# VH-VL binders against q0atu2, part 228

Target 1, 119 residues: q0atu2
Amino acid sequence: MLDKKARIRTSREYRNVFEKGKRLSGRFLIIYYVENALDNNRFGFITNKKIGMAVIRNRIKRQLRAIVREYQGQVKNKHDIVLVARAGIGKSSFEGMEKDYIAIMKKAGLFARNANKID
Below, E stands for the ipSAE of ESMFold2; O stands for the ipSAE of OpenDDE; V2 stands for 0.75 times the mean of E and O plus 0.25 times the DockQ between their complexes.

## First folded at step 11 (VH-VL)

Design y110 (framework fv_dusigitumab; at its last look DockQ between E and O 0.75; V2 from the best seeds 0.71)
Fold by ESMFold2-Fast, scan of step 11:
Structure y110 (fold): chain C 119 residues (1-119), chain A 122 residues (1-122), chain B 111 residues (1-111)
Amino acid sequence: as target 1 above (119 residues)
Amino acid sequence: QVQLVQSGAEVKKPGASVKVSCKASGYTFTSYDINWVRQATGQGLEWMGWMNPDSGDTGYAQKFQGRVTMTRNTSISTAYMELSSLRSEDTAVYYCARDLGYDSGEFYFDYWGQGTTVTVSS
Amino acid sequence: QSVLTQPPSVSAAPGQKVTISCSGSSSNIGSNYVSWYQQLPGTAPKLLIYDNNKRPSGIPDRFSGSKSGTSATLGITGLQTGDEADYYCGTWDSSLSVGYVFGGGTKLTVL
């Protein structure tokens, strides 16, 4: 699990990222991201009803948190990042979501180093 | 099957702009990024930027930021690269290339356009 | 100047083996997968190797790639006259100037 301090929790915090941040779209994910004034990164996760039933949305959220945790060491510090799952994500494999995450984080300039997971 | 076909050679004066097109066929245009790479005569390859044909998102090399604009028209599966404030050192062959690396979370260009020669001279 | 360093030229005889090096830093080769591109005279580049050591369909196994630390190597065995070309390494750069970078290119001459 992601540490509590690494999670975006409040509506106010999510709104700040959406309104002040930059946006990049991947195949299965959209990220919104903004530099924060903290000593660490924080992540938020949004899965909407277009993805599917609650059980599917909850699975996707858990998988995205696992991906973020796996690659947390590669992310440039002091950012708030919200991952929004696109409608098609429910048909993706775990590996497909992982690769999409890596690609968009690199494009955003948010990976200080490449993801060690893929060598 | 997969093809990227670019527009023809251009001759421009310093200070003008040029817009190169790249028409994709043989695959779903919106599924893979289009990158632009140039090569000056006798020089190496120089990456200019990427463009996501689904979202319209772009990322440009710092050297070209403020002078380059990458767009697309999805109805005709065509990518565009416009370079403004042309200088003699912009004389080069300009390539579009499909980024298949998206499938692996990396970046690599599996198909390239034939190139468009842009000559900047007075 | 190229961000990735390659020798400007290499030469070998038909049937021999040649290696082309590509040197970078922790922000590019050290952190990302490397690709290699072959450019025959007067043509567009062609993908030869991707993900450090994988070959696209249609690329013969006499072409190989490897990566160690911040350097990558392209190997060509059983050299043929049709291999005369410029070879470029390429990778993502994760530094402040985020983007794709190429090596300066190596001209291979088959003597």
Scores: ipSAE 0.619, ipTM 0.880, lowest interface PAE 1.8, mean pLDDT 90
Fold by ESMFold2, look of step 12:
Structure y110 (fold): chain C 119 residues (1-119), chain A 122 residues (1-122), chain B 111 residues (1-111)
Amino acid sequence: as target 1 above (119 residues)
Amino acid sequence: QVQLVQSGAEVKKPGASVKVSCKASGYTFTSYDINWVRQATGQGLEWMGWMNPDSGDTGYAQKFQGRVTMTRNTSISTAYMELSSLRSEDTAVYYCARDLGYDSGEFYFDYWGQGTTVTVSS
Amino acid sequence: QSVLTQPPSVSAAPGQKVTISCSGSSSNIGSNYVSWYQQLPGTAPKLLIYDNNKRPSGIPDRFSGSKSGTSATLGITGLQTGDEADYYCGTWDSSLSVGYVFGGGTKLTVL
């Protein structure tokens, strides 16, 4: 689980990222990201009802939270980052979501130069 | 059978622009990013940027910011790289390459176009 | 100078072994998997090694890769004259100048 201070919680916080942030699309995910005024990162997760029923959307959110938690030590600080699940993500495996996240985060320049070494 | 076929050689004057095409076949064009890499004669490989054919998103090497534009036409599975304000130093072979990174989470180029020679001379 | 440092040339006799080094930093090799590319004279580069040590289909097992810290190594055993080529390491760089980087290249001569 993500630390409570590492969550985007309010509609105002989400809106700020969508309105002021940059956007990059991956295969299964879209990320929106913007610098914040904190010392830490915050993450948000959006699953549209077109992705599926609540059980499916909740599973996807859990999987994305697990992925974000796994790599959070590599993310440059001071960013608000919203992960938006794309249509078709329900057909993806956990590994597929994970690889997509890694690729788009690297392309966005959000991994720190001196982050912990990858396996 | 994955194939990337590039447009033919170009000769340009300083200050002009060049647009190189890269036609993909043998895979779903929108599933993988196309990267562009150049190589001046007798020199090493120089990465220029990536382009996502599905979204049109791009990321350019800082050296080429403001001079390079990478686009695509998904209906004909073709990627494009346009380099403007050409100088003699831009004389090189330009390659397109498929980025297999979404399959592994790491970036590498598994298929390359044959290359397009661009010569910039007075 | 290239971001990733390779020796400009290496050589050995047919049947022998060579290694080609690739030295980088924590923002590239230290944080990302390394790939190797072979470029035969007059041709486009060809993927030789990916994910540090994996071979694409069709690449014989006499080509090997490894990574330790901020350095990577390509090993070639049983050298053949057809192995004469330029060899490039490549990886993602997570520094302020985010992007893909190549080594300067190593010319292999099989004497």
Scores: ipSAE 0.694, ipTM 0.892, lowest interface PAE 1.4, mean pLDDT 90
Fold by OpenDDE, look of step 12:
Structure y110 (fold): chain C 119 residues (1-119), chain A 122 residues (1-122), chain B 111 residues (1-111)
Amino acid sequence: as target 1 above (119 residues)
Amino acid sequence: QVQLVQSGAEVKKPGASVKVSCKASGYTFTSYDINWVRQATGQGLEWMGWMNPDSGDTGYAQKFQGRVTMTRNTSISTAYMELSSLRSEDTAVYYCARDLGYDSGEFYFDYWGQGTTVTVSS
Amino acid sequence: QSVLTQPPSVSAAPGQKVTISCSGSSSNIGSNYVSWYQQLPGTAPKLLIYDNNKRPSGIPDRFSGSKSGTSATLGITGLQTGDEADYYCGTWDSSLSVGYVFGGGTKLTVL
């Protein structure tokens, strides 16, 4: 589980990311990311109703948190990053979701220069 | 059968712009990013950037920032690469290629266009 | 000049084994999977190896890939005349904001 300090928690924080951040779309995810003034990264997660029922949304959110946690140490510091789940993510495997995340993060340049892929 | 078919050869003068097209077929166009790679005569491969046909998002190599524009027309499954302020050094064969980054988490190009020769000369 | 370093050329007789090296750094090969491409004369590149050591459909098992540390190697056994081509390694470079990088290419000559 992500530490409390590593989580975007307030509407204001989310709004700041959406308004000031950059956007990049993957197959199953859209990421919004912006530099923060902290010494740590913070992650937010959005699962809309178009993804499916609440049980599905909660599952997706848990999976996304797991993915983010796994690769947390490889992400460039001082970023607020919001993951927005796309409609098709409900039919995706965990592995597919993970791969999508990795691809997006790489294309966004958010992985550290010395980051190594976790097999 | 996956195919990428590119537009024909171009001859341009320095300072002009060139726009190469890449028509995709045999798969869902919006599901895979299109990359552009060029190769000068007798030289190696040089990656230029990627374009997401679904969102239109792009990522360009720093070398081409400000000069390259990658776009798409989803209605005809066609990707475009426009390079402006052409120089003689831009003379090369330009390839479009499909990558499987979102499928693998890594980037490799499994299908390539046949290439488009762009010649820049006075 | 290329971020990834390959020998400019290799050669061997038919039936023999050749290896092509690809040297990078921790930010590219060290952190990402390597792909290999074959380019026959006058043709577009063709994916030969992906994810360090996986072969796409249609690629014979004579072709193999490996990765160790910041280096990758392409192996070709049972060399055939039709293998004469340029070979390129490639991978994502995490040190760049956005960047895929290729090796300089290796010309394989079948003697």
Scores: ipSAE 0.697, ipTM 0.907, lowest interface PAE 0.8, mean pLDDT 93
ESMFold2 (binder alone), look of step 12: mean pLDDT 92; pTM 0.948

Design y111 (framework fv_dusigitumab; at its last look DockQ between E and O 0.68; V2 from the best seeds 0.75)
Fold by OpenDDE, look of step 12:
Parts: sequence; structure tokens; C-alpha cells
Structure y111 (fold): chain C 119 residues (1-119), chain A 122 residues (1-122), chain B 111 residues (1-111)
Amino acid sequence: as target 1 above (119 residues)
Amino acid sequence: QVQLVQSGAEVKKPGASVKVSCKASGYTFTSYDINWVRQATGQGLEWMGWMNPDSGDTGYAQKFQGRVTMTRNTSISTAYMELSSLRSEDTAVYYCARDLGYDSGEFYFDYWGQGTTVTVSS
Amino acid sequence: QSVLTQPPSVSAAPGQKVTISCSGSSSNIGSNYVSWYQQLPGTAPKLLIYDNNKRPSGIPDRFSGSKSGTSATLGITGLQTGDEADYYCGTWDSSLSAHYVFGGGTKLTVL
């Protein structure tokens, strides 16, 4: 699990990201990202009913958190980043989801220098 | 069979705009980003930017910021690249190419259009 | 001028082995997988190698790729006349402005 300080927790924090942040869409994910005034990154996760039943949504959230945690140290600092799961993500593999995350984060320029995908 | 078919050669005057099309077939158009790469005569490949056909999101090379616009028409699986304020230095063959970023987490172009020659001359 | 540096030209006789180097930095080759493209005269580029060392379908095993640190290498064994072409390395650059970068290209001449 992500550290508490690395999580977006309040509605206000989410709203700030959506209103002031940039947006990019991948195959399975949409990311919203904005600079924060902290010394660390914070991540938020959103799954909606279009993905499927609650058990599926919860699984997806766990998987996304695992992915984010794995690559957390490679993300440029001082960002609030919200991951929104797209409808098709429920049928994707973990690997596919991970690759999508990496791709979209790279295109967003959020991976720091020396960031490498995990082999 | 995946194919990218580009529009024909263009001749433009300096200051004009050119819009090149790239029609995709043989795969789900909205599933892969389209990139544009140009090559001046006798020169190397130069990446211009990417466009997500699903969302319309784009990322342009800094060199072309403010001068390039990448769009798409999903109903006909066609991507467009418009370059404005043309200069003689913009004379080149322009390629569209599909990237596999979302499939691999890395960016490489597995299919290319045949290229469109754009000539800018007075 | 290119972000990735390649030798402008290499040459060898048929049957021999050639290598083409591609040098970059920590923000590109050091952080991302390298791809190689072959461009025959008057044609569009063709994907030759991806993910440092993987070959797409239809690419013979005479072509190989490797990566170490901030450099990549394309190897061609059993050189054939049909291999005469320009070769480009490419990769994603994770600098402040995220973008794709190509090498300057290497002209391979088969003697």
C-alpha cells in the first residue's frame, strides 16, 4: 500500500487536480496531473461502475496501486496524479495495465530521468 | 494487413500551410497513437509528435510547438498533420507511423506510411 | 545535431559482420528501450529491432541489437547486398520535454 502521505485523500484535493491539472488518455487509463506544493507525489485512484462490479473495481484499484507503488520512485516529484480507470481495463491483464501506465506517464513527461520500466 | 496510406505530394509557398492525411486500415484506429516523422532530402529522421486517435490528445516536439496541429477523423480512420507558416526548411518527406507504446510501455513505430513529399519554394 | 549519435557511415563486404553504434544519454537510451529502423533507398523506414534486442516478424536473425548504459548497438552478420541502406536508432527521451529521438543515421555500404 502507498504511504498515507503519498495518497490523495480529500474531495478537495481531487477537485484541484481535475480543475487545474492536465489530462492524458491511454488505452486503459486516464491520468490527471498537476504540480503540488509538497515535497512528495500524491496519487489518487478512481474506478467507476462502467468498469464492472465492485469486486472488479476493487481489484483494479489494488492493481493500479501496485503499479504506482512499483514505479513511484521514478516519477517526477511534486505532482498530484489521479489515475482514472477506463471501461476496458477490467478485461486487461496486469501486464497490459502496467504497460499502459508506463506509456501514458512517459508521454506526460512524468517519469524522471533514469526511469526504467521493470523487466 | 495494417496499412497507412498518405496523401499525395504538396507544393507550397513560404508562409502557407500544408495538411497531410494518413488513412489507417487493418487494425483498430483508435487503439494506437499516430506519430509524424519528417525527413529532409538527404537528411535524417526527425520526430514531430504523436496523436492519440481516441482522445485526440497530442504531444508535439518543442521545435514545432505552435506551428503543427495533429488531428484525426475517426469515422474514416484518418490522421492529419497540419504545418503552418511553412519555410523552405520544411521541405521534406513527411511520414505517419503507428507506435506500440500502449502495448509495450515503450515507443517504437511498427508501421509507416509511404511518405508525403512537401516542397516549400517561392 | 541529433540527440543520438551514430557513425555517418559503415561498410563491409558481403558475408562479413558490421556493427552500428548509437550513443545517447541517461534521459534517453539510459532510461528507455532502443529501436532500430532500416530505410532502403527511396522507401519509408522499416522497424528492424525493438526493445533493445527483439526482432519483429520477418526480420532475419542476422540482425541483432544490444544496449549497455547509454549506448546501443546494431549488429548485422552475413552481410548481403540487400542490406545496403540507412539505419537509424531511436528511443524515447524522458527529459523535461518528453519526446522521441532518432540518431543521425548510418549509411551502410556493401562493398
Scores: ipSAE 0.856, ipTM 0.938, lowest interface PAE 0.6, mean pLDDT 94
Fold by ESMFold2-Fast, scan of step 11:
Structure y111 (fold): chain C 119 residues (1-119), chain A 122 residues (1-122), chain B 111 residues (1-111)
Amino acid sequence: as target 1 above (119 residues)
Amino acid sequence: QVQLVQSGAEVKKPGASVKVSCKASGYTFTSYDINWVRQATGQGLEWMGWMNPDSGDTGYAQKFQGRVTMTRNTSISTAYMELSSLRSEDTAVYYCARDLGYDSGEFYFDYWGQGTTVTVSS
Amino acid sequence: QSVLTQPPSVSAAPGQKVTISCSGSSSNIGSNYVSWYQQLPGTAPKLLIYDNNKRPSGIPDRFSGSKSGTSATLGITGLQTGDEADYYCGTWDSSLSAHYVFGGGTKLTVL
């Protein structure tokens, strides 16, 4: 589980990331990210209707939270990061989503030290 | 069969711009990033940047920031690298290469173009 | 200057073994997987090793890779004249300007 302080909760907080942040796209994910004034990272998750039915969207959202939790120790401090699932994510494996996440976080300059666990 | 085919050799004067193309075939062009790497005569490999052919996102090495632009045309599965304000030190072979990063979570280049020689001379 | 340090040259006779080192830091080799590329004279580089120690299809098992801490090593056994080439290590660098880095290259001469 992600701690409550590590979660973006409000529409206002999401809007801040979209408005002020940078965007970087992967195969299955898009991240929006901006440095925050806090002492911790916060994550948001968006799965829109283009992905599929609510059951699929909810499963994807839970899987993304699990991936973020697993790699949270490698993420550089003081960032708000929103993960947006792309339409094709429903056809991806868990491993595929994980690899995509690692690749885009590295390209964004957000991963520090050993960021890859896919050995 | 995966293949990257680059445009032919270029001879440019200092201050000019050059645009090198890299045509991909044998795979889904938008599924993998294209990276650009150059090599001056008798020197080592120098990474220039990556370009995501699906989104158009790019990341450039600081040395080339402000002089390099990486683009693509998805309708013809072709990537481009344009380098402006050319100097004699830009004389090199320029390579495009496919990046398997999204499949591995690590960056490595499994297929390379044959290279494009760019000569900058007065 | 290259960020990753390789010896500029190495030489050995046919049938012998050779190792090529690649030294970096915690932000590159220490945090990411290492790849090795072979460049035969007049040709484009070719992927030889990825993910520290894996071989692409078609690469013989006499080529091997390993990584320990902030250093990586390429091993070649049963040297052949066709192995004369430049060898480059490469990896992602997680520093402030996230980017890919290559070693300076090692020229292998088979005598």
Scores: ipSAE 0.668, ipTM 0.886, lowest interface PAE 1.6, mean pLDDT 90
Fold by ESMFold2, look of step 12:
Structure y111 (fold): chain C 119 residues (1-119), chain A 122 residues (1-122), chain B 111 residues (1-111)
Amino acid sequence: as target 1 above (119 residues)
Amino acid sequence: QVQLVQSGAEVKKPGASVKVSCKASGYTFTSYDINWVRQATGQGLEWMGWMNPDSGDTGYAQKFQGRVTMTRNTSISTAYMELSSLRSEDTAVYYCARDLGYDSGEFYFDYWGQGTTVTVSS
Amino acid sequence: QSVLTQPPSVSAAPGQKVTISCSGSSSNIGSNYVSWYQQLPGTAPKLLIYDNNKRPSGIPDRFSGSKSGTSATLGITGLQTGDEADYYCGTWDSSLSAHYVFGGGTKLTVL
């Protein structure tokens, strides 16, 4: 599961990713990502008011954390990655968010080799 | 009735540039990436890159980095591929293809344009 | 040239079965789902198989796909003369430079 050292926690850490990182857009998500000086990855999540009410934003944040947790073993180490929810994400399904995440992480080159993947 | 219709054949001199168009119909143009693939005579398929029509984001095959530019005009649902500094080995049929990556999390091309022949000769 | 290896050609008689192999590596076939494309002479490629073994609507069930480890296989049963074409496997490659790759292609001849 996502532990404390795998979280982007401070405003300075978030700002570093936005200022120095690369950006790619998917259908429901935008990712910002940059190499870090650690042995591990760190993840951050942004859901703003334009997405909807607090109950909607909380659900989305929980779903995104679950998706990241599910695939974190496939993510190349040494990256700070911020997931920004796009305005239309509230109408998406969990599966839709998951597929979007997989696609943009592959395009970004952030998924590592998976030798055990089978049909 | 998804359809991708490409511009006509082109003949170019070495050192010139070519810009191929791909007009989409029968679906929401901004919902799916357009990829470009080429095929020299008697040869296999060679992937050139992807372009997201919504954001304008691109990713190019390393071989073409610096020579290829992929763009779009969303108001007319048209994707473009421009290849510069042409050489004789760039003689090929160039295809645009629709990518279903955002629906599946895996990349594959469900609809293809008819192809545009580009001939580079002196 | 191609990071995915296919036999250059295969042949079989009408009504018979043929398989076409596609060998890759852990960064491509081992990490990503495989698709197959048919290219009839003088035409654009057409999607035959996606997600390793799924058929789009309109593709007969005599076309099948499978994947094991870093290798994928296209199977065609009940061969018809209309199946004479070039066949390509394709997949995403998750190596240092993330990109899509095709196999070198296999020419199927129905004798």
Scores: ipSAE 0.681, ipTM 0.893, lowest interface PAE 1.5, mean pLDDT 91
ESMFold2 (binder alone), look of step 12: mean pLDDT 92; pTM 0.949

Design y112 (framework fv_dusigitumab)
Fold by ESMFold2-Fast, scan of step 11:
Structure y112 (fold): chain C 119 residues (1-119), chain A 122 residues (1-122), chain B 111 residues (1-111)
Amino acid sequence: as target 1 above (119 residues)
Amino acid sequence: QVQLVQSGAEVKKPGASVKVSCKASGYTFTSYDINWVRQATGQGLEWMGWMNPDSGDTGYAQKFQGRVTMTRNTSISTAYMELSSLRSEDTAVYYCARDLGYDSGEFYFDYWGQGTTVTVSS
Amino acid sequence: QSVLTQPPSVSAAPGQKVTISCSGSSSNIGSNYVSWYQQLPGTAPKLLIYDNNKRPSGIPDRFSGSKSGTSATLGITGLQTGDEADYYCGTWDSSLSAGWVFGGGTKLTVL
């Protein structure tokens, strides 16, 4: 479960990440990220109406939180990271979203080199 | 300071195409969607579509499908809206507007360009 | 496709109160947040209210918004000559032809 302290919850905090952070685009995801002054990472999730109806947006949010939780131990500490789902994400599989997340986090330099899911 | 500056007025003949530009400054261009909204003389606001400047993804209102193309050039922080097969009914002021959407994934238009008047006449 | 209905005009004297209605359906106002835009003569629209009832920085508290069911209302108290403008409501329409929709606009005249 993603702990409450690991979530970005206020519009002010989201605005800070968007205004001061760097951005990087994947196939289905865009991330915005900035170093924070805390002792932990915080994540935010945005599924805009351009993706589809509320049931689809809620499913995507749940799946993205599950992916972030799976790989949270691989993320460099002291960052605020916002995941923004692109319009096409509704047609992606869970595995497709997971692969995109890993790829984009590695490109951003936010992941350890061995951040892949272990079988 | 956030600013969206649009290209100047255009006069076109029926059947021609027009391409309006919207140059962004004062923020990270690729972090916000650009929407296009038009207003015919004496009429209300009509949404045309959105464009993601980072990915190039677009979504158009059904009425404009097949006639509108929204693009960008990230190196100069500029969005474009091209409308083809112009008719007299396309005479309007065309606005670009920024889509913020920070809270809960909802969106609204927080900054607008000054508008570009397009006149279609024979 | 849904249409948002606003009265075409409203008028009041300086210092009075005025309300502008915006009526939709369950697929738009009934399901989604409403924003309001002010358009002064010859200018671009300006964001006045977002998320039903929130004001951007710089918008005075004389302006307020509310939503009930499939209708939204913009309230203006202490009416001033500078409030004379066109007002538009807007929201997302979640039907199969999904997109952003605006109300027809209301012309406010300060008599």
Scores: ipSAE 0.007, ipTM 0.601, lowest interface PAE 9.8, mean pLDDT 85

Design y113 (framework fv_dusigitumab)
Fold by ESMFold2-Fast, scan of step 11:
Structure y113 (fold): chain C 119 residues (1-119), chain A 122 residues (1-122), chain B 111 residues (1-111)
Amino acid sequence: as target 1 above (119 residues)
Amino acid sequence: QVQLVQSGAEVKKPGASVKVSCKASGYTFTSYDINWVRQATGQGLEWMGWMNPDSGDTGYAQKFQGRVTMTRNTSISTAYMELSSLRSEDTAVYYCARDLGYDSGEFYFDYWGQGTTVTVSS
Amino acid sequence: QSVLTQPPSVSAAPGQKVTISCSGSSSNIGSNYVSWYQQLPGTAPKLLIYDNNKRPSGIPDRFSGSKSGTSATLGITGLQTGDEADYYCGTWDSSLSAGVVFGGGTKLTVL
């Protein structure tokens, strides 16, 4: 799992990202992102009721955290990023979520050198 | 099966705008990004940007930022690229292309439209 | 000017092998997967290789790709006259102006 310093945890912090950040949609994910004044990146996760029952939402949230953790070192420093799962994510595989995450992060210009699986 | 069919050739005056269409068929239009790539007279391929047909989100190459707008109409599976403030150096063949890399987390174009020739002349 | 460097031309006889190089930097080829496109005269480009070395359905195995460091190569064996075309490499550039970049293109002539 992500360390506490790498997580967006308060409603005020989420609100800041939504109000001041940019928005980009993928197939299964939406990201909101803004540069922060900290020494590190922070991630937030939202899996709303449109996705499905709590069991499904919690599974997706855990899978997204795992994906973010795997690629944490690839993300350009000093950003607050909130991942919002879209309604259709419940039908996606883990691999599908991972691919969507990589695609949207690249499009947002947030992946640095060594951002994806390189030969 | 999969086809991208573009609108016909255009001749425009400097300072005008041009809007090229790209009609998709043979797949779920909203599942894959549409990219636009041009080939200016005597030059190679030049990427202009991507457009997500589901959300409408876009990303434009820095060179075209402020002059290009990419949109879509999902009810007719059609993507559009509008380029404004045309100059003679915008004379090119403009291609739309489907981004299969959307499913892989990468960027590569598996199907291309036939191209639309845009000539900018006084 | 193109961001990725390709030789302007290459030539060989039918049945021979050619290799087309594509050189970039750490922010593009060094950090991202490479694709290759074939453009026959008067036609739209066609995808030959994606993810460095994979072929789409319908592309014969005589076309191959590889990547090492900040360079990529397209290999074509058993050259045919129908291979005469322009070839372009492409990749994502992770720098400040993030986006897709292409090589300048290589004209392949089959003698």
Scores: ipSAE 0.021, ipTM 0.699, lowest interface PAE 7.7, mean pLDDT 87

Design y114 (framework fv_dusigitumab)
Fold by ESMFold2-Fast, scan of step 11:
Structure y114 (fold): chain C 119 residues (1-119), chain A 122 residues (1-122), chain B 111 residues (1-111)
Amino acid sequence: as target 1 above (119 residues)
Amino acid sequence: QVQLVQSGAEVKKPGASVKVSCKASGYTFTSYDINWVRQATGQGLEWMGWMNPDSGDTGYAQKFQGRVTMTRNTSISTAYMELSSLRSEDTAVYYCARDVGYDTGEYYFDYWGQGTTVTVSS
Amino acid sequence: QSVLTQPPSVSAAPGQKVTISCSGSSSNIGSNYVSWYQQLPGTAPKLLIYDNNKRPSGIPDRFSGSKSGTSATLGITGLQTGDEADYYCGTWDSSLSAGYVFGGGTKLTVL
């Protein structure tokens, strides 16, 4: 589970990332990211209602949090990162979401050089 | 210069189908959802559904489920909306609109096509 | 008929101020951001306000928006004849039949 300090919580904090951050798109995910003035990373999660009903959106959020938690140690410090799920994510597998996350984080330069540990 | 350019007016008989096109230019077509909204003469705006041009995923308003199909052709940056089993009450102007709120998890339409008039009469 | 309720018409003289209300429920305005669209006669709608109170580039500050509870308001100051149009509020409805919903529209007449 992500510590409360590692979660973006307020609408103002989300908007700061959208307004000042960089954007990269993957197959199932879009990330917005910006350096913060803190000593830790913070993550936000958005599942747009276009994805489907609450049951599907809640499943996706849980799976994305699990993926982020698994790879948190490989993320470069001092960033606010918002993950936005694309509409097609509801049809993806856990493995598909995980691969997309790793690919986009590497492309953003947010993963440490040794972030190649997958099962 | 973001533009959405729609196909021309159509006149159809009851029971026919109509397919309206919406050609996008001035931005990356696959990055923003296309929504379809209609407006009967003297009436308000009515949302029909959304289409993701990257994945092809769609979501339709309950009223139109079973009669509407939204597709795209990414090679020509064009979205399509096909409405079947036409009735006189389907006489309206049909608009395509770009959803910039997709990226932020919010819904709003920043650019609209000029509209396509569809008239259903015998 | 419309999920969101707007007055059918509003009128004022040039230079005056008008407000247009939009009333919904907890599943739409109460849970989501509101946008406003302007439709001049014979034209496609144009985005006027998004995120309850933000203006796109090119929209003058005479136009403003606000939201409280399950209602939203569009304000127009310094009214001009070119403001004669239909105005629509819009938002996402989070109910089981989820989708975008518009208000019934308000015709603004500059007298």
Scores: ipSAE 0.007, ipTM 0.581, lowest interface PAE 11.3, mean pLDDT 85

